# Designs tried in a protein design chat: miniprotein binders against a9bab2. Part 15

Target 1, 221 residues: a9bab2
Amino acid sequence: MRQRLTVSESKAIFHKEFPFVVPAVYRRLVDELIVELNLLKNQERFVADGVFAIGLTSIFLDFTKGYKPENQKGILLEAICKCTGFSASNLEQIALEAKKLANGLNTNEIKSLITDNNRDEKESTYKLINKNNHYSRIIAIGIYKLVDMQSNGFNKEEATENSYLDLVNNFGYTKERVEKDVNLYKSSLDKIEKALELIEMNIKDEKRRNKERVSRTKPGQ
Key: E = the ipSAE of ESMFold2; O = the ipSAE of OpenDDE; V2 = 0.75 times the mean of E and O plus 0.25 times the DockQ between their complexes.

## First folded at step 7 (miniprotein)

Design q04
Fold by ESMFold2-Fast, scan of step 7:
Structure q04 (fold): chain B 221 residues (1-221), chain A 112 residues (1-112)
Amino acid sequence: as target 1 above (221 residues)
Amino acid sequence: SEEIEKLYEAVWELFEAIYELYEEAEKGDPELVEKVYRLFEAIIRLYEAAEKLRKGNPDAIRQLSDIATRLMDIAKSLHERAQTGDSELISRAHDLRTLAQSLVDIARELQD
């Protein structure tokens, strides 16, 4: 019998496992991941395979590039996973294994890795790259990243944009849905990067003003 | 039960639809963004009520119906607000309203 965590229970576990303040710019990401992972954990047809693991770890790493202090990032991912019934270390290992399988492969070769899910809990006969997994925007990002990692050179982005959609039907998903979710991901990533730049500039400006204020008052103190 | 599985599927579909609607609303309508966030909070409460039902709490059926009705009201409000947007926003709001109605129907079936 598997007990399901409620979102409220997940929030409580999260605060226990991550006893630090989440900066406001990341709070939405953390909340959305907790809810999404909690919902996915409760989908009977969902499997946390290599594509999902690549997607989740990529989303987390991309959206937390500017996270300070940096030593809290690992704890944050662990807390998000643990509070929703996943294991960050297991997902990181599964993502690494999936990346190794796809390493150096073109799109047609990656298609050959996509197989039916033969899940067996005791034997761990899960395939790393599965057809007809329960759809998630995290999986969409995983598909995109799986192709992106094999693309080389300064034309890498264009090559990825042209080829990842060719792969989508082999997973059992619609191109329109995956493309929309990938575009939303890129838009959201751009927004957080711009927000972080603005925060950085404001911090620098405030430090400059404080330094000027101190310089003006010290001679007169 | 099949009704509970339908409920989780509907919750997941609503969750996906709200992300799509949020991106459209974020383009320039702060009132829509606020309504989308309220919808997101209602979906979280719906999920929590579904979990209580799964664990055998019979009072969860009333909570599910109340939350489903609230989701429908918010979805109607969002759909009306979206009418001044582009066709994609209107389409997303319509889909969300349709999903909210399906959820009300599921909650009614659970009561029966």
Scores: ipSAE 0.012, ipTM 0.332, lowest interface PAE 8.5, mean pLDDT 76

Design q05
Fold by ESMFold2-Fast, scan of step 7:
Structure q05 (fold): chain B 221 residues (1-221), chain A 112 residues (1-112)
Amino acid sequence: as target 1 above (221 residues)
Amino acid sequence: SEEIEKLYEAVWELFEAIYELYEEAEKGDPELEEKVYRLFEAILRLYEAAEKLRKGNPDAIRQLSDIATRLMDIAKSLHERAQTGDSELISRAHDLRTLAQSLVDIARELQD
């Protein structure tokens, strides 16, 4: 025996921590995250840093945009993290700190954060963005999102596509590997979004009809 | 149903196999990277099969058989690439063959 949780043990803890039914359309996301996080937790070189935290929180938020009921989303993320030995609240805080650190920086300035081991006096700053971390598809998305956050204008996505790979070598990864994982992420996200479109239309139509009844009474007047 | 839960378990077992192979592939093996990507495609198809099964669609049985064949082909390829002493590739090949047989068993059970 060892301290490592097996995937089956993580599943059991997940059902205890999330005592609700996961809608069928989200089961793939939940299963994939539990397996990925469980495997990462058992990698000696892996560090749950700011890039990883941005990646994980971004993936969760992107894939659960249509999740109903909305008040269960926080519980779901917490259960996914807890059953694999992570803390959702700590990762959300780390992601926020990393986003603040990168805020307003261009790609070259972000490269400096990655490669400079002697940038600032504050120890925590050096730990938020690390090079040569154990690779993960989640980290690949984190790198993509770091660039995406700095991109502005109508073609934000296209601008990100043209520049995120410039950071990859500075992190100690290969362009080909990160590009494959980012493309897989986009494909999977598009698939779940399309699967939800007609279902969400029915939900929105019901809500719109109900809100029209409420607005006729003009609550609070 | 029990069959649907078995399919989700197979997905999780495939993810474990994929990550073990991905670590080996990142050492600069393009053919192995291609096989890993093919395994990700198999996972997507397993989820689609599970959804069809839930809806009572008979295409689920056919898809499980197709996926099993693909896993078996990848397992054979990994075994052929394994050199003397490459226990990791041999172990992953065995895992994929076991998963392929499991999918065949599930498909057969669905025909009951």
Scores: ipSAE 0.006, ipTM 0.257, lowest interface PAE 9.6, mean pLDDT 75

Design q06
Fold by ESMFold2-Fast, scan of step 7:
Parts: sequence; structure tokens; C-alpha cells
Structure q06 (fold): chain B 221 residues (1-221), chain A 112 residues (1-112)
Amino acid sequence: as target 1 above (221 residues)
Amino acid sequence: SEEIEKLLEAVWKLFEAIYRLYEEAEKGDPELVEKVYRLFEAIWRLYEAAEKLRKGNPDAIRQLSDIATRLMDIAKSLHERAQTGDSELISRAHDLRTLAQSLVDIARELQD
């Protein structure tokens, strides 16, 4: 049912669906997601599986933690999805179901679940991981997040690093490529957080300086 | 459709390589960053041309070839510029050049 769109057509639809100003710090994220989703949708073999849905929703939520005004975040995600032929509500549901399916499983149990080609007991319209999907950084981040959510305790980060790399190798992804993309994701997330901190500090400094100036001059109001 | 699928996969791989090069270039080379922006522009034009081809417009084949050649020229220029950087920048620029050559090959395949 969905029409395939050019990047230009997607951007036109985006502006119609999101009639607000995207803050400068988020413009690259929005543009990048629109291009990536459009390219993925146009691949004949592509299927929006559980890890894709987890990856996309996680990327969006992590990068928009500081987004203001807050009430526009949902509209922004909907616009990004609609303009590229996806449904935000559908992907959120797929991600929720994928998280529930993996809940309480260790990495070996998740691996076993992936290698089982048929599970007669649980008939679902989605798959946790579709092996026919080509490599995507969104899928890679989804796998990382899936493993991260199951890891607990003092050494959570170390356990996650060892486990997700083992898992991605199991279905044909190069560990080196996945590791680079996950590290790039973490670095980019750190950069936007630091940029937001600097913006907040500058606002506070300007406000303090203005108040000090007014106090020094003793204006008669 | 098989040829178009192959083209879209090549465009996706190029986009990834350009993004990786951009991250490295941002560490200290504003001139290199400017050249990388031209690559992003060319990728969007490639995607548009691929869409026209999918819809049956034969003029799109000529446009694809022209854009692929331009992309290769930019990739060569970037790879030469990257030689003054560290080994990681050189490696990423080389990967981009290799992928750009693959795109040129695909575009030629579509012509004949």
C-alpha cells in the first residue's frame, strides 16, 4: 500500500507533518534518519523486525532526551516515520513485543531463539531478527540495546560489550563494523549531551551577568 | 529491479562511508569537511535518479552515470587531501574511493 518516496518528497511531507522549528542541534539527526529510513524502505528484502524497531526507537529517545518543548517529541517521531513510509505507533508496538519476548533471557537463550527457524507455539507477525535484512547501524544498535537491557549488576557495561559482539557474529555481521557503529553512536550521543550542557551554562552565565549589571548601576526602575 | 536494488544498496554503503569520513574530518580539517558535504549532496541526487529509473524514466540512466562520475572525482580529491591526516582518516577516505568506484561500475552496467 505504501508509495516509495524520494528524499526530496520525504522532506516535503516532513515539513507538512511537523510544522515547527527543529532546533539546530537536532537537524542533523532528523535529516540522517529521513535519508536512512528512506533507503532501507526501498530495499526489496527489508523487513521491520524487532531489533530494527528497538534500534530506531532507542536512537530517537536517546538523542532527544533534552528536546524542548517536550510535547513536540511524539509529533517529531511520527513525522520522521510517516514521511519515510513507516508508522511510529506500529514500530513502537513491534519494539515493545520484541522486548517482552527477550525479557529475562540471557544472551545464550537469545541466541538459541534466533537460530530456531520455526517455533510452532508462538505465532507472531514479527520476527526478533530477520536474517534477510542487510547490515544497518540501526539494527546493530538495536541488538546492542536488546543485550544491554538484559544485563544487570556492577559490571553491566563490560558484560554487555562481550555479549552483544558474540551475538552479532552469530548471524553474519562483522564484529569490527558493529563495534565501530556502536562506538560512533555512543560518541555522537555524548557530543549532543555536552552541546546541550554548554548551551545551558551560557544561558545561566548571560542571566547572571545581566542581573549583576542591573544591580551595579542601581536603576531607578 | 535487481539492478535497481543493487544500486540502492551501493548508495546506502556510500552514505555510511561518507558519514564515517565526516566524523574523522571534523576532528581538524574544515576544508575536508566542506568536500564531504558535497558528497552528501551528490548522494541525495543519486537517490533521486535511482527513483526516476525505478519509475521507468530512461533519462535517469544518463543522470546516474553523470552523478557517479562526479562522486568518483570528489572521492579521489578527498582521498588525496586525507593523505595529510592520520592513518584512520586515510583508511576511511580509501574505503570511500573504493565504494565510489563500485558505484561507477554499477552505473556503467545499467547503461549497457
Scores: ipSAE 0.006, ipTM 0.232, lowest interface PAE 9.3, mean pLDDT 74

Design q07
Fold by ESMFold2-Fast, scan of step 7:
Structure q07 (fold): chain B 221 residues (1-221), chain A 112 residues (1-112)
Amino acid sequence: as target 1 above (221 residues)
Amino acid sequence: SEEIEKLEEAVWKLFEAIYRLYEEAEKGDPELEEKVYRLFEAIWRLYEAAEKLRKGNPDAIRQLSDIATRLMDIAKSLHERAQTGDSELISRAHDLRTLAQSLVDIARELQD
């Protein structure tokens, strides 16, 4: 009897598709994305829409901005997507198109797009969000990022916080749930950035101390 | 390769254990915080060694052994220190020590 792809099976495929070492600091990101994407792909009604694509690509780019070597980032994203039944290039294209569609729209205009229930025309077949999707943290971050990209002016941060929570009602999601997941995302970004900074500082400090020791004593004598 | 995959898995588990200790250090233990900083440095050194190992550099095996030994020494010191703490700190320090021993074992297998 055939069954759905398990998380363990996805991880095995990931290691086949990504023939490099994932630095330890990124391993949590990779594992969390594999688990979440595997679960989403196995939901019969799930469709990758604009906010999902924005969320996934934003999460990946934000968490990997310090990734070395940089030329492996594209391969890493594709491996994460492929092992769970997605295509990174397809999702990147969906995200790009979603950003173009939302470009210049304010929060009320985005709400109008979401509540529009009769857009079967070619120009309006693309959706920022599919109302049939179950809730996902990736979608929550996508909504936050969509609003953040359009927010400007005095009190930009406060405006973003108020606007994305207001917009969430139109997606059929609970404000409390979305807020918790967005705040967890922000704290996780802060923690990985802090961890990377600590790693760099410790490497620099140890190399400085080793150099200082060598300058006091010549190893060849 | 199987050896690189084992190393990758060990590094991932070590990072998780160190991060859990970092959460305890944030509660205001400066000595624990300093040891956690040293452990994060060891993770980056493991990454360097893994990169060298994949490229076939024989120095990578020695570096892995040196890093594993230092990480184990820090883990032992921290586990002894944790005996004066609460059960959560003791548990997290024990997990780190167990994982550090696993890394030492992997480094020994690579040497022979």
Scores: ipSAE 0.000, ipTM 0.118, lowest interface PAE 14.6, mean pLDDT 74

Design q08
Fold by ESMFold2-Fast, scan of step 7:
Structure q08 (fold): chain B 221 residues (1-221), chain A 112 residues (1-112)
Amino acid sequence: as target 1 above (221 residues)
Amino acid sequence: SEEIEKLYEAVWKLFEAIWRLYEEAEKGDPELVEKVYRLFEAIWRLYEAAEKLRKGNPDAIRQLSDIATRLMDIAKSLHERAQTGDSELISRAHDLRTLAQSLVDIARELQD
């Protein structure tokens, strides 16, 4: 049976599992993931499959690329997953299995996997890539990343942009919805990168101003 | 049980609509951003009320109705405020208002 946690229970577990301060720039990401995962856990047709796992792990890794101290990053993902009834290690394993399955496949070959009716014979494929799974922004990013991982060479990003929308209908989703969520993801990622750059510049400016103050007040003045 | 599943779906859609409105509001309205962000707190309360209802606590129906009514009032206020913005902000505020009305309707059905 599915396990269900209340929001209060989730918050208590999170604080127990992550006894550190979440930097302000990441606080919104953490809050949104906790809410989204709690809501998603209660959806009847939701399955934590390979595409979902790729999406969640990719979102976390991309948005926390500049996270300091780095040694808390893994603990943060574990806390977010545990407090919402998921397992970070299980999802990471599922994501690796899905990436391995997709390795070397083009967009048309992935479409064939999604539309194949031989479920019993291809149980691992069904387990990792589920048609008509409950929609979420996380799954949208998973589809995008699934295509991105196959793209190689000089124009990797361009190839991904041209291909991922072709898969969307095969999952039972609308192109408009997925495109909006992927674009929002890219915009949000840009925003956090720029915010981190501004924070780094402000830290450098503070250090420079402090050195100037110390130099001005040195003995012998 | 179908009505409870419909409730979870409505709460999920509200969460998505609030996030989309937040992104547009960030472009030029700091007061709107703060009000939209506070709606995420209401989503957590709605989710908790829905979970209590699933577990058989009838007091959750009244709590759900109260939260749904407050969300609808906020959504109407935000939609009216968005009328001075661009078409995308207006569209996203309208979506939030429509989904908030659906939640009120679901809460009323659960009373019956």
Scores: ipSAE 0.014, ipTM 0.373, lowest interface PAE 6.9, mean pLDDT 76

Design q09
Fold by ESMFold2-Fast, scan of step 7:
Structure q09 (fold): chain B 221 residues (1-221), chain A 112 residues (1-112)
Amino acid sequence: as target 1 above (221 residues)
Amino acid sequence: SEEIEKLYEAVWKLFEAIYRLYEEAEKGDPELVEKVYRLFLAIWRLYEAAEKLRKGNPDAIRQLSDIATRLMDIAKSLHERAQTGDSELISRAHDLRTLAQSLVDIARELQD
């Protein structure tokens, strides 16, 4: 019915759509997203809904907080989406709509959104939160973020950690699988953040030492 | 444009090589880790110089040549330091040195 893009074909399209160098620290993220999105695009039952969109945009934004040059971030996300048959602008819009739908809701209220209860469908084009979608680690992160963004106050992290797994069964997934993927995400994010901190510290130290050296070579006296 | 494309490809390969070397150095050589980070900073400056060349900055070719020479010196230093390590570290340092040489060659072609 439909022509399938191979991962190699997607990577070739990516390099044509993103005419810049991807820094090595982000290469694993880019490659993994291209592979995952290519796989999902070729799954007949997969739906690019609001939870998926929240997951994808959150992963991208979290991992690219330190991306330099900053003006390439939007182009990078667009290229990752386009080379795999997705639209970054469409997914960003769907993510915003899903965030608005969940805004101010606690975990139990979010569970109500996932049930198969008969509700009038406002839109015939797509649904924002779908039960039994084809599983992806991107969706796992979307579920985590959906809960995380509703957690307010001083102990936001603990509240999210204690409650996001309660939603997993309502989506039709196993807690073990989702927890494994969320923990891998957290671990990977921590690693890249630490690497960037060390790089920034070294840049700061070099600038300070150079400034000190210049000051001492030609004193005012 | 052909030469600029080669330059970006070389920069990309350098980023990949340094990341692999960093993974190996993290296993137990703090001095090598520090040298790897210094090289990472030099590669970022190379990327900036490549961007300036793409935009037609008149000093870009000289800046690229200077950065390429500095990268070669750092790569040589890392390769020498790696000789005290295991075969994996030596291999990755050698790959980095080879890529740095390619960059110096590209910078010389651009100068012509």
Scores: ipSAE 0.000, ipTM 0.140, lowest interface PAE 15.2, mean pLDDT 73

Design q10
Fold by ESMFold2-Fast, scan of step 7:
Structure q10 (fold): chain B 221 residues (1-221), chain A 112 residues (1-112)
Amino acid sequence: as target 1 above (221 residues)
Amino acid sequence: SEEIEKLYEAVWKLFEAIYRLYEEAEEGDPELVEKVYRLFEAIWELYEAAEKLRKGNPDAIRQLSDIATRLMDIAKSLHERAQTGDSELISRAHDLRTLAQSLVDIARELQD
């Protein structure tokens, strides 16, 4: 008897599943993921495919790279997934299988997997890409990450930028929208990294101030 | 259909407007936090309207009108607040008005 979950209902479930305080710097990420996953789960034709799973797990891992305490990261991802009707373990497995399927493929070979299914997929229930899914920033980032993982060598970054934008047309997505969302993702990562830097500087300043205090009261240290 | 694609586009444009307002709300403005919350609810309702249209349910037209009205109300509130010289709030108010107009346009096209 699964009912439609509102964003408010998902947030209530989240607080029950994650009984810790989310640090302020990560609050926007958590809110954003809850809203977006709630919307996708309630889309009638949505299927959690390989690029979606890669996108979600990549977003979470990239944005929580500096998360402390580290032992809460797994609980946080599980809570975000559970409160929106997903399973973190299932999505991590789908992402792993999708990465294995695409391993060693160039952009043209990935296009073939998307357009004509000319690969022999024995006993796999997971699809790399479901063309019936409507646009999502998570899927867009998943496509970007899939291409990024296959790029290597001197001009990796430039090669990724050119390849993923070409590839998104095969999904019926517009380059303008995908580029905008991928650039926002990169900008948001930079903002969190800078925020973490400021937090670390404040911690170091506090420790330095404490050391100065101790040194002044203990002659000969 | 073209109208359904426009609704999904509106969902993502609304997400963008909310992200910008969320940065302002994080400064500890309780009234702005309340507006951000109302906009998150509007995203869900807009997505629900798109799914109703996919199923051929005409109730989506009324839902789009209701969402447009809510976006216009929030835009007006932000604009009045921004008269103190906050260019970011003025930009967000403009974005919400543009989204509201696009929802009205979609609803009109669906009626015919």
Scores: ipSAE 0.012, ipTM 0.362, lowest interface PAE 8.0, mean pLDDT 75

Design q11
Fold by ESMFold2-Fast, scan of step 7:
Structure q11 (fold): chain B 221 residues (1-221), chain A 112 residues (1-112)
Amino acid sequence: as target 1 above (221 residues)
Amino acid sequence: SEEIEKLYEAVWKLFEAIYRLYEEAEKGDPELVEKVYRLLEAIWRLYEAAEKLRKGNPDAIRQLSDIATRLMDIAKSLHERAQTGDSELISRAHDLRTLAQSLVDIARELQD
């Protein structure tokens, strides 16, 4: 079996693969993902399937929405994955395939993708959307996003809240556990959003003051 | 070994319990949130010690015992602090304390 990485070894690989400074507001996300993925990779029952891939890529994209420069985001995800024994490119591909499989489906139709894994051995849903995978909050977010991605219109958030929990039991998880992890995810997103708003306000204020100075002293521009 | 497998399972359960406690603590107790971060640091060290043990480093058993004791002390402190919160916070802090005790028991078995 594949040699297990220590957390220290993962951190060393991370710094080699990502030779930039991670801004303080994102540092906790990066550290938590490295620890969580390292622990999860070592679980015998764990499968990096489509739901997991959707969860991980969604978490990363949502939490790094304000990350600059943008060209570092791809490198950051690759570094997090590589240092914990995953492949970002493979997970992104698996996530894309799982999203295509669920595209346009309602909650009841998505349930059929999960239960179909005990019918046809050649069925793609058997490999991408698995029942009874080793639980992780990343998978919980994946389930939430499967429903969220199919919801559109002004009440998208409310529609998702009313339906994603109906899917949870079909995966072999408890509604209480998944709901708690999804709520924690939303709270964490809100905290980062508010922190970014504060940073943006400070930058805006400095730019305004600098513009005032420059408007009086600039060499002709 | 069987004991090392139990150790990794305990590490994962502790990680889960810490996140559950963080969820409740974040609602209004910055002191608890700070203690949760201290626990996360300790679990990181615990994982590193477990990896050293798996690779055959003999000082890892002492490191595991030391970290387990620290985790138990922090878990007791968190559980005591949680008594000022609602029943859910108290329940989650109790779960964490119970898991920390299991870790101490595992470290004790490894020494014997």
Scores: ipSAE 0.014, ipTM 0.302, lowest interface PAE 7.2, mean pLDDT 77

Design q12 (at its last look DockQ between E and O 0.04; V2 from the best seeds 0.00; counts 0 for: pae E 11.6 > 1.5, pTM E .626 < .8, placed apart)
Fold by ESMFold2, look of step 8:
Structure q12 (fold): chain B 221 residues (1-221), chain A 112 residues (1-112)
Amino acid sequence: as target 1 above (221 residues)
Amino acid sequence: SEEIEKLYEAVWKLLEAIYRLYEEAEKGDPELVEKVYRLFEAIWRLYEAAEKLRKGNPDAIRQLSDIATRLMDIAKSLHERAQTGDSELISRAHDLRTLAQSLVDIARELQD
C-alpha cells in the first residue's frame, strides 16, 4: 500500500494545519506551492538541497509581502511544508547555509561548487548544491537567486539580468526551460505586487469613507 | 491554451488602464474615484476566475462571463460620468471601455 499523499489529501491537511482564512491575493501562491511540493515529495530522484531551499524560501517571501496578520506568515509556511512532508525550519536553515557558501563568489566560482569535477565526499557529508537534481521551477528560481545576490555585494562584477543562464548547464538543465520558468516568476511577482497596491488603495479609501460617516453622525464641536 | 494566455494579457492591460484612470480621477473627481475602486475589485475577481480556469474548473467560465458583464457595465457608467470632465479623462474612460469590450469577446470565445 503506497504511503504517498494525493494533492487533495495534502490540501485537506493544509486546512487542518492552517485554521485561518487565507486572503484572496495569496490563495494562488498557497495552492501552487502545495501542488508542486506534493509532486516533488513523490519523486525518488528529488533532493531538497540548498538551491531548492533558496528557491522555495525566496518565492514565499517575495509573494507574501504585505501579508496580514504578520504573525500568521510563519505559520502559513510551516503548514505548506508540513502538509507535503517537508520541514520549514530545516529548509530555512539549508537555504541560509547555501547562501553563506555562495556569498561573495562570482558566477565562475559558483560553477566550481556544482560541477562533477568535485570529487564525491568520502566522509558522507551532505551535498548542499547538487547537479542533476529532479528539475522543478522552484530550483530555477534558486539558480536565479544565487546570481541575483551578487548585485548587493562589494567589488561587483558587471552581471546582466541573464547571467544566471551561465550556470544552468552546470546543473544539468536546459537554458530554455529555466529561462521560461524565471520569466514566469518575474511576471507573476509583478502582477501580485500590482494587485497588492490596488488592495491597499481600496482599504485606504474605505477608512476615509468610514471617517467621513462618523464625522457626519456626530454633533459639531 | 491561447485563450487563457489572452485572458491574462487582458487582465494586465485592464489593470494598467484602471491605474492610469485612477491617477486622473484622484486629481479632482471623488465620485469617479469611487467607480474606479469598483473596477479594482472586479479586476481582482477576474484574476481569481482566470486562475480557476487555468486549473480546469469549468465553473470559472460562468464566473468569467459574469465578471466581464459587470466590468462592461461599470465602464459604461464611468464613460457617461467622464463626459463632463476634461479631454484626458474622456480619453482614458474610452480606452477602458474598449478594453472591457475585448474582455467580453474573450469570455464569448471561452464559452465555446
Scores: ipSAE 0.000, ipTM 0.159, lowest interface PAE 11.6, mean pLDDT 74
Fold by OpenDDE base, look of step 8:
Structure q12 (fold): chain B 221 residues (1-221), chain A 112 residues (1-112)
Amino acid sequence: as target 1 above (221 residues)
Amino acid sequence: SEEIEKLYEAVWKLLEAIYRLYEEAEKGDPELVEKVYRLFEAIWRLYEAAEKLRKGNPDAIRQLSDIATRLMDIAKSLHERAQTGDSELISRAHDLRTLAQSLVDIARELQD
């Protein structure tokens, strides 16, 4: 029986795997991901598939755009995954494979890729896109990002901002639930971006003030 | 060192408190939000100083102390502003102030 890690145990492992201080603005992200990943790991109907991997990696990338030093981002993702019993490298690979699979496909073609997770089918073909996976906001964002990535390749005209909603029912979820989580995601990103901009402005202002103070303390000889 | 571990723990607790305060601030006080952003900035700087200290830079102790003091000043200002809010906002601002004081105390202990 794989010992289910408690959130506390996961946090302890995280601190071991990420010996750096997480900047305050990113700690919520880290904590929320640790909790959510622990919850998902403990769900019997959860599969860390391509949609999930796209969601997780996208969330991490989008919310850590301002993270410095940049070289710690990889270690941070690895620590988050490891402390919750996932592999960052594996998830990145699965995400890439899922993106490749969906690349150049229209929404209808993507629908055809959504297959029922028939437990009875033999071990062999890891399905990158599963129907009726245990729902999480990460999967919702994964569905959104899967379609958003396609819109960059297709003629701008047909990919409406809500094109991902056409896939939601095929995944076995309600449009209302997925749309809510995606909208919350977008709103949260906008808030963080604004916060980071304000922080940067404040840092610049403080540096200016410090320079001005140093210049004033030079005795006018 | 045990002291550095205490510092990290205090930083973590403070950050949690800041997030809690941020959630309340987002409900309608833009001035409070601005102060919360300043706290986030200060914590980031504190972290950078803590990392320098962990790497064996003794000059980081003074930086930690200065940043902790600044954090405390912001926390006090936040607590004062929070007095116009609801009981939950006041409570969260108070908790933040208490945690900021703990950081100041830890930073002083490191100088010692």
Scores: ipSAE 0.015, ipTM 0.220, lowest interface PAE 8.1, mean pLDDT 79
Fold by ESMFold2-Fast, scan of step 7:
Structure q12 (fold): chain B 221 residues (1-221), chain A 112 residues (1-112)
Amino acid sequence: as target 1 above (221 residues)
Amino acid sequence: SEEIEKLYEAVWKLLEAIYRLYEEAEKGDPELVEKVYRLFEAIWRLYEAAEKLRKGNPDAIRQLSDIATRLMDIAKSLHERAQTGDSELISRAHDLRTLAQSLVDIARELQD
């Protein structure tokens, strides 16, 4: 197709598009997205629709909440997309349109939005929620987030857990696989949050020790 | 730092091989699906071990060795099972096994 890039070629382009150091805690996220997006771009049946776009943007935003400096986050997402043959600005627009389309709908109403159009397109802006798209973990997260955004009131998390799997069969996917991918996403997010907490604690602890050393040595000259 | 960068390169190449097996999981093989998720879980420990190693934590070398051995065991099991399957599954399982062996070799080099 268009670019037919290898993962190695995508990584070379990434380093050109993002000339900064990726902090170690985010290396896995960057590597996973580059690998997965590169492979998806090479899939004949894959369409970058609204559910995919919601999944990708949600994953990126959730995993980079602690990213510093913050002004590099937009450049990072753009570099990840460009090196794998996608457009961050297009995907962000598609995600917004898909969210608007599903706004205020319950699970049964969302099912009515699922269409089998655009199977021939690699990137589609016309039909935002497609059935039988080539499966990916990113799409699984997109389905989860679509339902999560429409859940409200008490026990929002429980409502989402009960509802998103009911939606999965309308996309033509296996509930078992989607559930495993969503659970992997949640555990991965928990791991990075804990890693960031540990980093913050270590920084604070080192500052405290340095302050104590300075205080002890000043009286001695 | 150069050795750590080599480790990160080995890890993302392994990740590519795992994703290629993930594509084969769409054929509905429950055992393959289970092995793929165990491999993804092991990748978290590899990145954690690499970060500990960069910070000079000596426990990281043992942790990396343990994780590499576990990945190799899964890769070997998968490659052996794949021998009765189609050529694409055999090829992808072989690539995974080759990369897992490379990771084991890197872990051994780091042990002295």
Scores: ipSAE 0.297, ipTM 0.691, lowest interface PAE 3.0, mean pLDDT 81
ESMFold2 (binder alone), look of step 8: mean pLDDT 74; pTM 0.701

